# Designs tried in a protein design chat: VH-VL binders against q8k2p6. Part 4

Target 1, 141 residues: q8k2p6
Amino acid sequence: KYTSVCVGREEDIRKSERMTAVVHDREVVIFYHKGEYHAMDIRCYHSGGPLHLGEIEDFNGQSCIVCPWHKYKITLATGEGLYQSINPKDPSAKPKWCSKGVKQRIHTVKVDNGNIYVTLSKEPFKCDSDYYATGEFKVIQ

## First folded at step 1 (VH-VL)

Design C02 (framework fv_benmelstobart)
Fold by ESMFold2-Fast, scan of step 1:
Structure C02 (fold): chain C 141 residues (1-141), chain A 122 residues (1-122), chain B 107 residues (1-107)
Amino acid sequence: as target 1 above (141 residues)
Amino acid sequence: QITLKESGPTLVKPTQTLTLTCTVSGFSLSTYGVHWIRQPPGKALEWLGVIYWDDDKDYNAAFMSRLTITKDNSKNQVVLTMNNMDPVDTATYYCARHKYYRGSGSYYFDYWGQGTLVTVSS
Amino acid sequence: DIQMTQSPSSLSASVGDRVTITCKASQDISNYVAWYQQKPGKAPKLLIYDASNLETGVPDRFSGSGYGTDFTFTISSLQPEDIATYFCQQYDNLPYTFGQGTKLEIK
């Protein structure tokens, strides 16, 4: 388990609705949305797009960050990749929302006395976004 | 110039292990990933797996139980090992480079080896 | 797995004709599709990537379009050397998958 790291003040993120931070040499983005805090790896699991520059939209009742590079939809709460499936042999069938499973590593956010703390997650052991989380892919230089 | 070339046995008996080597030149295995793809005669291409610059690997779930990909950067070689060969595994086997280096996410193939036909027959 | 379905499976055309091949993905793959040309006995050759980008050195009579689930590959004026099998490929998700191929023949 990692120790928690103070990344900023609650009042500051509620004005901007997001912030970026480096926690134990890992780049993360923290979102404030609908009264809740969500933290995840800063680069999209798909192609390393900068999630802190994306838009938050709801799909199938779930709040997602939409990667600005290829419009991939990642749930804020669980880090799941959402997509629409179709039947190519029956194009009249309406698309269905599906999940690719947890692709984006999410981290725990705790607020204490107006301070925001992030604790890095080790679960799952290997997550697709891990590929972009270190080394030469760093966004915050 | 950039080249990839497959080598190994062209005839394998059922139940034997296939070992193919892909030798690359013109680029470094420490910066590019290399994929293995096969094509049965007259059929579609089938992706088998990849080894990335950092020695991480992904395999097609259909083959994962009998497939291993390894590499040696100093020899410029990537090795495919597939256990328990069956006549349905008869195919031309290709190694191919994905375009762009390290984590671009662009996993389409800009350079291919010539392919090596592997026939599985008793 | 993402299924890539090509249409038609084969076609015959004359030199100078406009040839169109389509590819349908079983789920939204954005623009993550590539098109390859394969001549008998040879490895596939990359023609188009990211649905519509022409690979360097490929003649401009080849083009691609599409987004999401429906993709199109076009040869604006067929030449004799274009006779080959053409494949689409998705690279949105593992395992990477290919269409079944479209065999193009001259009349």
Scores: ipSAE 0.000, ipTM 0.555, lowest interface PAE 13.2, mean pLDDT 86

Design C03 (framework fv_benmelstobart)
Fold by ESMFold2-Fast, scan of step 1:
Structure C03 (fold): chain C 141 residues (1-141), chain A 122 residues (1-122), chain B 107 residues (1-107)
Amino acid sequence: as target 1 above (141 residues)
Amino acid sequence: QITLKESGPTLVKPTQTLTLTCTVSGFSLSSYGVHWIRQPPGKALEWLGVIYWDDDKDYNAAFMSRLTITKDNSKNQVVLTMNNMDPVDTATYYCARGLTMVRGVIYYFDYWGQGTLVTVSS
Amino acid sequence: DIQMTQSPSSLSASVGDRVTITCKASQDISNYVAWYQQKPGKAPKLLIYDASNLETGVPDRFSGSGYGTDFTFTISSLQPEDIATYFCQQYSNLPYTFGQGTKLEIK
């Protein structure tokens, strides 16, 4: 289990509703959206795109960060990759929203006395975003 | 040594399905993505799609309705399936490994297969 | 889709000449451009990535420059083995797109 790390103050995140931090050598982004804090690995599980530069949009009732590189949709709450499936034999049918499972590692955020704390998550044991999470992929130097 | 090699039929009739196999060596499909790119005779290269190390996929929207890319890591093979072939689909088909300075991040193509010419005619 | 407009479509030059090819992107793609060499009957070979970085094993007479929408590829002193078609590629956005190619011929 990782120890929690103070990454900043609530007042520091309010203008852009996001911030970046390095927690135990892991780069994370923290989003403030609809009154809640969400933290995840900073680089998209797909190709390492910078999620802190992406836009937040709702899809199928879930708030997602949209990767700016390839427009992959990642749920803020669970780190799931969302996509729309199409049926090529029935192209007039409305596409269905599907999840490819938890692809982006999310982390726990707690606020105490105006301080924002992030605790890195070890669950699941392996997550696709882990490939981009450390070393040569560093965005924050 | 890193290699990619395309195999499959060289002649396809209109309306038939094309199936091409890319066999890789010298790297793991669980660590790198493989892309399919085609080139009609005398024309520009056209990106078709990719399968990433995690089985995620992206397709060029122009082909998405008739294109499927799959892989089998244990066989070192990536398979392209394209339905409803038309004479305009006549092209040399390549599979390629994408690479940046960062291992496993797919942006540009550092290793290419030799290509296989697929002719679509009756 | 991002359109890559490459010019010229063909050029003829002598051994030792400086050759320049250009690509224009229809929107800002930062430095996410690669350049390839393709000889007749062969697969493309990567020469330049990230607009200006030379691939390992590629002679230093090849160079690239540019940022945003305007990119150039240069051969500082043309050699006989450089006869080929050259293509630019953007990898800022899916789908990845290529220029139409520049066919280089020796006089």
Scores: ipSAE 0.000, ipTM 0.504, lowest interface PAE 17.1, mean pLDDT 84

Design C04 (framework fv_benmelstobart)
Fold by ESMFold2-Fast, scan of step 1:
Parts: C-alpha cells; structure tokens; sequence
Structure C04 (fold): chain C 141 residues (1-141), chain A 121 residues (1-121), chain B 107 residues (1-107)
C-alpha cells in the first residue's frame, strides 16, 4: 500500500471543484462533485487526454468526467468507460448504455482537519490509464 | 516489429460463410484493438468492425446482422466470420491495429497485407 | 452515417510541386480526421491523425489542417515515391467512414 499524501486544503478545491497533484511520481486529478471527492489518473485511458480540463456530466445515472480530446466518458466513482452500443442480434433496438470495465485508475481521497489526502490505488493490478501515468506524458511540471 | 497477416479462403460461393483469421506479432491483443476493413476492387475502404483489448466489439450497422468478430489472445489471432456472402462482398479484406491505446481506436497505424476474397459460383 | 467527400478525385503533378487535397464532412467532426496513403497493391499507411498531427516516421513534407467540416492534406514538394491514392477518414462517430480517394499521378 502507498502512503497517503496531502495535496491541498478542502477550502481551495471547493472554489474550482477540481485540482491536480503529483503523488509518488504519479499525476492525478481530484474532483469535488455533489459533495464527494474523486481522484483518478490525470490522463484519459484512451489517448492520454487531460481529464482536469474536461466537463462533468451525468450518463446512465452516473456522474462522469468527459475527456476533452475525444469525449470519452469516465465514471467519477469507479473509473469505468461508458458508451452506448447496439446489439448486433437486434439492430432495431434502442442503444443501451454499456461499460467497458474499469479503464481509468481511481485513487482514494480522505479529508482530515480540512486537508485533502490522496492514497494511490494498486487495484486493479493493471489498468489502461497506467500507460499515460508517468514519463513523457506528464502534464504537471 | 509489428505485423498483422490475414489468412483464409480466397474463393467463397454465394450464401456461404466467410471465415478470415488475422495473426498478429510484435504487440499484445490484451492491450490493442484490431479492426476489419474491406476494399472492393477500385472502390473506397469500408469499416466492418472492431474487437477491443477487453473483448468488447462494435460493428458497422450495415453488416452487423451477419458479422461476428472474436479473438484468442494466447494464439495472437482475431477471427472475422461473415454469413450469407454475396458477389458484392468481393473485396480485399484487411485487419488493422487501432492507433489509440484503448478503446475505440481512432485511426489505424498498422495494417495487414490484405487478402482478396472473391465471391463467385 | 457521416459522408466524407474528397476533391479532386484525381490529379496530376510534377516532381517538386505543392499538392493539395481536400476532404469535406457532411457534419461537424471537430478535428477527428486521419489521412492515409495507399500504393498500388499495398495496404493503406497512416500519415496524419487528429487532422494535423504527423505520424511517427512520416516525412515532414506531408501535412494536414482543418476543423469542423473542411480539411486539407498537403504535400509541400512532391517526390516520385508519393504516387498513390490518398484517403481521409473520420472518427467522430460510428461507423468510421472514408473518403472515396484521390489518385495522385506524376506528369
């Protein structure tokens, strides 16, 4: 397990409802939405788009961050990629919301005495967003 | 070295099922998606469908009622099955790798050599 | 389906010339366009993605531009090995669709 890292003050994030941080050499974005904190890898699992510049919108009853590069939808709570698909066996049916599974690594956020702490998650062992999490893809310097 | 290679029958009779195999090398099917695209002689490219790294699939609505794409990561193979072949389905069939990490594959960065499939009695 | 229309359908140019091919989408597709080169008897090769980004290993004489519905592909100084058919592709919405192609010949 990784140690938790203080990334900022609760009062500051509520002004913009998001912030970015570097935690153990990993770039993360923290969102404050509907009274809850959500942290994830800063770069979208699809092609590394900057999620901290995206918009939050609800799809299929779940709040998602929408990647500004290609509009991929990622659930704030679980890191799942959401999309609408059609069933090849019934092409006349209305499209259904589907999940591609957990594609964006989610991290744990804890608030203590007004300080925001992030603990990096090792679960799942491999996650698609890991490819963009370090090295040449860094956004924050 | 990244390679893709199509294999399967080059002649199919009308109403029969076509089965093509794409064998990949130099990358893992657990991390990249593979698309099937065809090109009738002298015509434009037509996208048929894709199988993503996590085994999700999308198909072109024009073909979805008769098209199935599957894969076996351990064999490095992607298989296209298309039912009820017609002479108008005569084309060179390509498999191609998605250029995106995951999931949809916005463009195709590596292509197989293509295999010409003729549908004739 | 999004229709991609290329112009011209064919052109002839001399070595060293600047060559321009255009592609028009039937609806706004932002910058979600790729360009491919296809030589006779060969598979297509990716040259440009996201309308203007040059694929790794592709010569810098190739370039792309555009946003929305109008896109341009340019070869700044035509070389003999550039004889090919060029295709645009949109990836804004499924199904992915291609232009009809532009055949480039050298005079």
Amino acid sequence: as target 1 above (141 residues)
Amino acid sequence: QITLKESGPTLVKPTQTLTLTCTVSGFSLSTYGVHWIRQPPGKALEWLGVIYSDDDKDYNAAFMSRLTITKDNSKNQVVLTMNNMDPVDTATYYCARTSGWYPLGYSFDYWGQGTLVTVSS
Amino acid sequence: DIQMTQSPSSLSASVGDRVTITCKASQDISNYVAWYQQKPGKAPKLLIYDASNLETGVPDRFSGSGYGTDFTFTISSLQPEDIATYFCQQYDNLPWTFGQGTKLEIK
Scores: ipSAE 0.000, ipTM 0.522, lowest interface PAE 13.9, mean pLDDT 85

Design C05 (framework fv_benmelstobart)
Fold by ESMFold2-Fast, scan of step 1:
Formats: structure tokens, C-alpha cells, sequence
Structure C05 (fold): chain C 141 residues (1-141), chain A 126 residues (1-126), chain B 107 residues (1-107)
């Protein structure tokens, strides 16, 4: 079980549409996109790239953060890794949008009286981004 | 002639680190991905992970916390390192080539394993 | 993870028989299925890819079919050298997963 942590004010995030925070010794990024708040581990599940420096783009109808290191696409709402599957034996076939499943741990964001609160999620029990969320991969503030 | 060959059979004690090398011939590691797959005695094949031509990597989430795959194109070698070995990790370990071609994050040309190494038995016991 | 379930787990057949093995995916995987042959003490060998395409050098007696969740692998006329374990594999989603295998023996 985790308690919620106040990470800032609504008015502050509306200017940059994102912010970073340390919540219970875990580094997270909070995005404000299309009127909704989304929080996830700050380092990409693939190789630990800084997601707070990435761009938000829509793919297959889902808003994603694109990791600046290797362009991996992570859904804001669910933390799923999206990719296009292409068959090199048939390169003329249309690429298919696929999901690698939930790879990036997402966290709950709630707003109360103009304050933004993040509650860390323990679900799923193991998530690929956990490898980069602790230890030597932490950002030095 | 396309070949892949894993390093020789290995005995590993519980909690130790496993290191296996796959040496390839007849194709370039700058063009193809190489996967590691294992098979415990009498059980199904388990995919562990891959290193692509551009050094990008994917790992099975079940192993990611203790698994690292690297390569050296000049030596034609791919190396698997797995920490904290346990008796349940006893298996024949294979390296295999996919006709998989990675397109730098935008898509993965993942298909099937057209060439396999002979496999190497890793036994984990005290 | 996508579960691949093979049936039967083992079978015995006579030379010349038509042998069919099935593979069921726990979710839609389109045609992203491969079939492998594994002889005792040897690495698997690719036979079929994209559910129905025969790999180069593989005899025409081997074939595959299916789409979505249900797939079949057939040997039209069993030969003695076909004694092996056969595995299906999905490559639609990571992690790639394999069926448990079907052990084929000749009577």
C-alpha cells in the first residue's frame, strides 16, 4: 500500500504540460494531455531513456509518450508499449499495430483543491520499467 | 553457410552468474537479430530475449531483472549474462537467428527463428 | 502472455498415414505462427512460417493452415524420418511463446 503525495499545483503543470517528481523514493513524470493527468516511471522500460524529455503523439487512436532515445511508444493511459509489426518476407504488407503489453508502470493521479497528488501503483507486481526505477538509474537532483 | 554455436556445457552453483557466448558465421550481426531461448528438461521452449542489429534489446519480463544480452560485431559474438542462477534455471540454452529486422523503434520485423545453435546444457546444482 | 496449447501431447501413427496436430492461441495472433521439428538431442528446425508458408528445403508433405486462434499442422504421408517432437510458436506479441510440443512416434 502507498499513500498519496502532493507533487505540485495544477496551475504550474498547465504551462509545460508535464512535471517530474520523487514519490516514495521513486522518480515519476506527470503529463497533462487532452485534459487528463497521467503519471508513470520517468525512465523508459526499454533502456532507461528520459520520458519527461519525450514528445507526446497519437498512434492507432492512443496518446503515447515517445522515448527520445529509441522512439519507443508508451501509452499514457495504460503504460503499454506500442509498435508496428512488419513482416520482412512480405514488405508490401501493411504494418500492424501491436502491443507488447504493460511495460511502463503507471501511477494514479488525483487533483484536490488545485493540488496534484500521485499514488504509486503496485500493479502489475512486476513491470519492465521497475528495473530502471531504482538503484543506479536514479536521476541526481 | 549460416551457423550459430553456443559456448560449451556449464555447471553453475546457485546464486552464481551464468555467462554464455554465441558465435555466429555466415551472416552479419549488424543486419540480423540474435535471440536466446531455453528449454528445461521435458518442458516447453522459453524465449529469453534478443539483441537487434542496432544494439537495441528486448527481454522477457520474467527474466529482465537478472538478464543482460550484449554483442561484439567485430568478434561475431553475442553474450548472455544471467544473475542469481537457481536449480529451476537448469535447461538447454540456444541462440537463434530471426529474420527479424528492427526499424529503430517505429516497428519490429519479428518473424521466426530460421537458424539455431546446437544448444548447450546449463546445470544449476550445488 | 499468449498461451499456445497443442493437441495431442503425443501420438503414434503408421508410415503413410495423414497426421494432424493442432495449436490454439489464447488470443488473436493473425497468421503469426511458425512450426518447428525437433529431433532428440538436436535444435529445433523451422518447417512452416506465417501459418502456411513452407520453409525452403522442407518436403511438400508438410503443410500448415489457420488464422486468428486456431492452427493446424499436417503431414500428408508420414515417413520414418518424421519421428520428432513438433512445436508451434506465436510471434504476434512479446514475449514469443511456444506450445508444449507434440511427440510423434511411428508404430
Amino acid sequence: as target 1 above (141 residues)
Amino acid sequence: QITLKESGPTLVKPTQTLTLTCTVSGFSLSTYGVHWIRQPPGKALEWLGVIYWDDDKDYNAAFMSRLTITKDNSKNQVVLTMNNMDPVDTATYYCARSETVYTYGSGTYEIYFDYWGQGTLVTVSS
Amino acid sequence: DIQMTQSPSSLSASVGDRVTITCKASQDISNYVAWYQQKPGKAPKLLIYDASNLETGVPDRFSGSGYGTDFTFTISSLQPEDIATYFCQQYSNLPYTFGQGTKLEIK
Scores: ipSAE 0.012, ipTM 0.550, lowest interface PAE 8.7, mean pLDDT 85

Design C06 (framework fv_benmelstobart)
Fold by ESMFold2-Fast, scan of step 1:
Structure C06 (fold): chain C 141 residues (1-141), chain A 120 residues (1-120), chain B 107 residues (1-107)
Amino acid sequence: as target 1 above (141 residues)
Amino acid sequence: QITLKESGPTLVKPTQTLTLTCTVSGFSLSTYGVHWIRQPPGKALEWLGVIYWDDDKDYNAAFMSRLTITKDNSKNQVVLTMNNMDPVDTATYYCARDYEWGYDSYFDYWGQGTLVTVSS
Amino acid sequence: DIQMTQSPSSLSASVGDRVTITCKASQSISNYVAWYQQKPGKAPKLLIYYASNLETGVPDRFSGSGYGTDFTFTISSLQPEDIATYFCQQYSNLPYTFGQGTKLEIK
């Protein structure tokens, strides 16, 4: 039931490789990375950190946005929280990459005639980032 | 010896809040995570959530709107609170230790379990 | 959520028999699989982790194998004390999920 919303032009995002927008009263960030567009809730699922100010880095073969507050790693393509399991008694042991599952709500991006369109996703039904994007604890810039 | 033990009410009325306590011994909550898992009579195990040594938490999305896990390292206790109980929440509730130090998600020691019946 | 489909749901075997139980994951989970034994009225007990590693103190007649989506648990020579329900668990993705269980009985 969400309609797509034009949030800008391709030429405007190509230089900065990101932009922010409000889509149906929801704040989103759109990233342009390695030739692809990715949109997600602007506030990190952990504590509402501003993902649009984070850095993009690759971990375990996946491009992630790194939250500037607590360095949580979120995959651009799926919204999964990635982390490395550690052993405090043996920090030299090789850590393993793990996923916390889909924690950050991602949204659909489509480009048409040089215009960027975002369609909000209702799946999954509940997502951790909803806490900072909706209701009483919504953070608004 | 490593032990975990669940305690709390065995009978809860619909719409009430359930509070269960897991008391641990033989290890520190500052170094191990503790998970909550439940099992309806005759059915499969269902993971509810975890609190890690550093107070980080993860919840099963199906329960996160009504589920809270906290701990008190000085008391050796982990507490599960679940709101708005329904007869379908009738189950044996277990607390279990994360396998070793860190975020490993399989469970080497389990409490005995406590059966919570939700009925009028 | 990753669904773990366990088969068979129940199995009857004789002492000394080789018993195999399988789990299929709805998507690839590498080797992030554990197996548990649960006797009536008791908590589950860890037997296998990382698909094929035997937990300390567990008899060597128990073994596991598999990678990706297909996993197998085997008891090489069934003993009377092995009568229990067995569960697989994935820990690749949240929420962690379990198979529906296999109830093992003596003929």
Scores: ipSAE 0.000, ipTM 0.518, lowest interface PAE 13.3, mean pLDDT 86

Design C07 (framework fv_benmelstobart)
Fold by ESMFold2-Fast, scan of step 1:
Structure C07 (fold): chain C 141 residues (1-141), chain A 123 residues (1-123), chain B 107 residues (1-107)
Amino acid sequence: as target 1 above (141 residues)
Amino acid sequence: QITLKESGPTLVKPTQTLTLTCTVSGFSLSSYGVHWIRQPPGKALEWLGVIYWNDDKDYNAAFMSRLTITKDNSKNQVVLTMNNMDPVDTATYYCARAPYGSGSYFLSWFDPWGQGTLVTVSS
Amino acid sequence: DIQMTQSPSSLSASVGDRVTITCKASQDISNYVAWYQQKPGKAPKLLIYDASNLETGVPDRFSGSGYGTDFTFTISSLQPEDIATYFCQQYDNLPYTFGQGTKLEIK
């Protein structure tokens, strides 16, 4: 396990419904949506797009952050990549919502005495977003 | 039948700009993305970039400073422009389609492919 | 970038032999791998997608397996028309990357 890190005050996040932070040298975005906090790597697993600049929309009953670069949809709760699948042999068929599995690393958020704490997730396996979490891809300078 | 066909110059001088056209048939460019992939003689395939149905683009970072992909839906054509050609850019250039369409950004394999066009960069 | 490493770079086999080619990804790519056959002067032809799904019209002597980082492509009984270069491709993340290719020859 990582130790938790205080990233800010609950009252400040409620105004903007999101914030960015550096936690143990990792850049994260924290969203406040429908009364819940969600944290994930700041750069999209697809091509490193800035998720903190994206819009939150619901797809197939799940709240997602939509990457502003290529409109990839990432679930806030689980970090799954959602997409519409179409049968190329029957393009008139209704598209089906599918999941690529967990592609965006999510982190745990805890509120204690009005302070917001983030604990990084490392295990059990590396997520695709890990590629963009280090080096030259850093957004917060 | 779905087809893609590359056309353009077969010989380019060093420092010149390459322009290749991919003409498609059997599907709409407003529904499918088209990718450009190249293969230097005897070497591996290199993905260059894609233009999506909505005119969004993704480029391989290795090429993005000199590479532009555009399209004209009414002409069924996708155009690749690459500046400052070097002998190392000698390759067969392909355009190809992903199986998913109808506004999808989903990453996938490629099928079908165009026949490819060999571009030689030489003085 | 995700690096795809194929082995062997080339191989020679006899008609009727079982041929195996491997591909290793530098990171977990789930099952997002395709395999292509390329004959001299021609575009690549899709054989396998999603690591193990055989494309329509492709002979059943071709098969694929693997998940995560290690992938295998097999020809159960080599035929003369199978002389070609074979490539793996990942489509888990951009940029799309391909293996270096395996040149298959009949001895």
Scores: ipSAE 0.000, ipTM 0.558, lowest interface PAE 12.3, mean pLDDT 86

Design D01 (framework fv_bepranemab)
Fold by ESMFold2-Fast, scan of step 1:
Structure D01 (fold): chain C 141 residues (1-141), chain A 122 residues (1-122), chain B 112 residues (1-112)
Amino acid sequence: as target 1 above (141 residues)
Amino acid sequence: EVQLQESGPGLVKPSETLSLTCTVSGGSISSYYIAWIRQPPGKGLEWMGTIYYSGSTNYNTAVQSRVTISVDTSKNQFSLKLSSVTAADTAVYYCARDSDYWYEGSGYFDLWGQGTMVTVSS
Amino acid sequence: DIVMTQTPLSLSVTPGQPASISCRSSQSLLHSEGKTYLEWYLQKPGQSPQLLIYEVSNRFSGVPDRFSGSGSGTDFTLKISRVEAEDVGVYYCMQGIHLPYTFGQGTKLEIK
């Protein structure tokens, strides 16, 4: 049911490798990383931290944005929350990388004639980051 | 007329994995969000999780480590697996159509299956 | 998690008399888009729950107009103007704004 919205030009994002936009009253961040565009809700699912101010780092072979408030790691491609777990049954085991599932809503990005378009995603229909995507939590002013 | 129908084993032993199916008839599931909700005997309702027909899921954190919901579009079925069951998992399990949050802001369960009773006992 | 509290937990009503059930949420159910995600469900004996009211005051299709919902923020009420025998069952309020979805503990309605 969402239409795509032009948020800017490719030339405007290539230097900073990120930008913020308001799409259908929803605040999003767009990242340009390793030749690909990724869009997601601007506030972290954990406590509403500003993801556009975070650092991108690779964990367990996946590129993630790291929330600057509590260092929660979110995959750029899928919006999954990554964490390290220790097996309580085997305390000597090394920590494993695990996923909490999709916690951060991601959106579709398409480039056409040098213009960047974002289409809001309805999937999943409810996502933890939705809590911070509306109302008093707006960061873009 | 779209209908939902749950099916399951009726009885499952402690520590085993409970497997339930929800079969959709009378329509295509191509845009459905299906929730699993349970009710212990004489108690209230607890939402366990919801799945979109494409496979995307949201789970109640209280059961997140033990629950998996999946979809099989070729069979028009949604399935719930709950591992390491105990007597506390004894309940009637319902599948229900979860309204599309983005569709006119409805946000409700408008169609329910008849429920299937699951008893966890030796 | 949002806690939903219903009062009373049980009530007995003479046929034809009104009934009122209250539901209180631990935090506001108002979405920034202006909608409040509060629903009421009825579970008749031996049956599945059925939707009565959605978004506080909207009656679901086929639900008699003797049922009405009202409220805002954290305080909500379900009213039945003239209770009939078929209204016997357990009533649940539910919030659909934040995960996990949570239900009230239920209110059992009986005929005197």
Scores: ipSAE 0.000, ipTM 0.514, lowest interface PAE 17.2, mean pLDDT 84

Design D02 (framework fv_bepranemab)
Fold by ESMFold2-Fast, scan of step 1:
Structure D02 (fold): chain C 141 residues (1-141), chain A 120 residues (1-120), chain B 112 residues (1-112)
Amino acid sequence: as target 1 above (141 residues)
Amino acid sequence: EVQLQESGPGLVKPSETLSLTCTVSGGSISSYYIAWIRQPPGKGLEWMGTIYYSGSTNYNTAVQSRVTISVDTSKNQFSLKLSSVTAADTAVYYCARGSDDFWSGYFDYWGQGTMVTVSS
Amino acid sequence: DIVMTQTPLSLSVTPGQPASISCRSSQSLLHSSGYTYLEWYLQKPGQSPQLLIYEVSNRFSGVPDRFSGSGSGTDFTLKISRVEAEDVGVYYCMQSIQLPYTFGQGTKLEIK
């Protein structure tokens, strides 16, 4: 089991609405959006793009971080990759929003006495972002 | 000791939904993953998706828009649904248990497989 | 997706002789934790696949010591020191570092 790690103060994130941290040797980004805190691996599951530099946009009623490198859409709450699909039987039909499942590892954020704590998550067992979360892909040293 | 058993229809018509069940006995499903892997006749293995006992899922992008995996922890059962089937979905379907080690990824026990033919 | 390539596609071996199967991945399977996500499976005729080796070189429970795995990064080898009749089947390597999990195309081992 991972222990919680204090990564900063609520005051620090309220102005910028995001921050980066190293938690148990894992690089994470924490977002503050619509009154809620979300933490995830800092590098996008697709090709390791820097998510802390991305823009937050809503798609199909879900707030997502959009990877600046290839514009992959990742839900803040669950780490799911969202995309629009077309029906091969009727390619002229309007696209629908679909999920690729959990692609970006999310972590738990708790606020206590103005301090922000992150606890790393081991669920799901495998997450595409794991490949970029360690080793030579590290950006913060 | 640990046994996995697949069950479902042997024949499914094109455009219908394939439904399969995997029952786990003789071992723990808590903290383990169950994967579905298929094998078309005379061909290799293709991973379709994995579910953690809590209900969290991951799917192969090749079948992602058509596949749904679910779990019923009260029965130690896992289900695969694959919609809009075609002849290309004809295969033996296996369920397999994933390691309980967070950073390992092997499938330690496999079911016997169930043959599914998509034909009119 | 990570592509797994096996060579040879098939081999015939006289009982008691060694056999060697190669597996190459399109990307490194080494995680920064030191774990390499490479597994080997055997599918005997008419049976389901069974795990032989995980993390490159670790034999799964009950697997005979005549089976050994080696390799690093992108190049891996499965060796059988003394092939027995019960070793007949198709061998698959698998990577489990990145989704989707992918298998090699398989290597069929037959007895001469």
Scores: ipSAE 0.000, ipTM 0.528, lowest interface PAE 14.4, mean pLDDT 85

Design D03 (framework fv_bepranemab)
Fold by ESMFold2-Fast, scan of step 1:
Structure D03 (fold): chain C 141 residues (1-141), chain A 121 residues (1-121), chain B 112 residues (1-112)
Amino acid sequence: as target 1 above (141 residues)
Amino acid sequence: EVQLQESGPGLVKPSETLSLTCTVSGGSISSYYIAWIRQPPGKGLEWMGTIYYSGSTNYNTAVQSRVTISVDTSKNQFSLKLSSVTAADTAVYYCATEGYYDEWELYFDYWGQGTMVTVSS
Amino acid sequence: DIVMTQTPLSLSVTPGQPASISCRSSQSLLHSEGKTYLEWYLQKPGQSPQLLIYKVSNRFSGVPDRFSGSGSGTDFTLKISRVEAEDVGVYYCMQGTHLPYTFGQGTKLEIK
């Protein structure tokens, strides 16, 4: 795919700071947060929760979208799943913020003359969110 | 500690909207994912849908066009509305908590006692 | 939708003897995270369903050791090592790997 697609105007995203779009038969959400645009697959990698309905919160210095279904925290910039790890043999130990790696496919956003363009990413080759990205898992209805 | 209790009218006429409530006690409603599961007399279990604390919902495609699940935090209640009911919607309706942690574990850990709904003229 | 098929549909067991219930899914229940979301529920007569086993083989809190779950992919089994009178009811398997969540048709366990 790699062909950029115009999904709307900057004016369209200003109020809600997010929008949804279909790009080459793939449903994506675009977030506008702290002056930057971020696009990713619309359904959470874990069980398909609708990320466009989630809250944006900072964890360990990184802005994340929090899946409204199971509190999964996904970094806006990289699509990494963040979680707090605990040592089961030492439950009193302080939790640490850890990354599960890139789990949510992110896409490139470019703004040109007030138009927002999304280019789908093929990297990584396989991403957990791919399972929910097309077909029967449509959320925009 | 969590207790769930369903309530509803018991009898609904065909073509009308069924409305049920699930009251949560022993914990804050904003901390739970709530599923609605039904069981027609003498038959098995059917998941209807789940509402998450953000207010977002996920529905079984078999009933998606007719079902709405909502939350009222002021009353500590979840509600299920099912429109255009027929005799096939006669069932015991349960609400149940869907267990989760930061590493999500799917299961229905606490169930209400169920409320019988009969669709009859 | 994933179809869950249970066998047998009913069984009668002499107290103290073992019982086994099978559950087969129409597609693999292995999630992309490497977990398998298969649960077993028991519905005693006149009562709400109760969780027995989650993620194939993990017993829920308070569930007796005589209950065990096993399996992988599409084939799963619930075993009761020594059936007791209180185990009477309908057993349901459920998959939570893919939406919509689906249940098996149920297996009725009776005492001879």
Scores: ipSAE 0.013, ipTM 0.555, lowest interface PAE 8.6, mean pLDDT 85

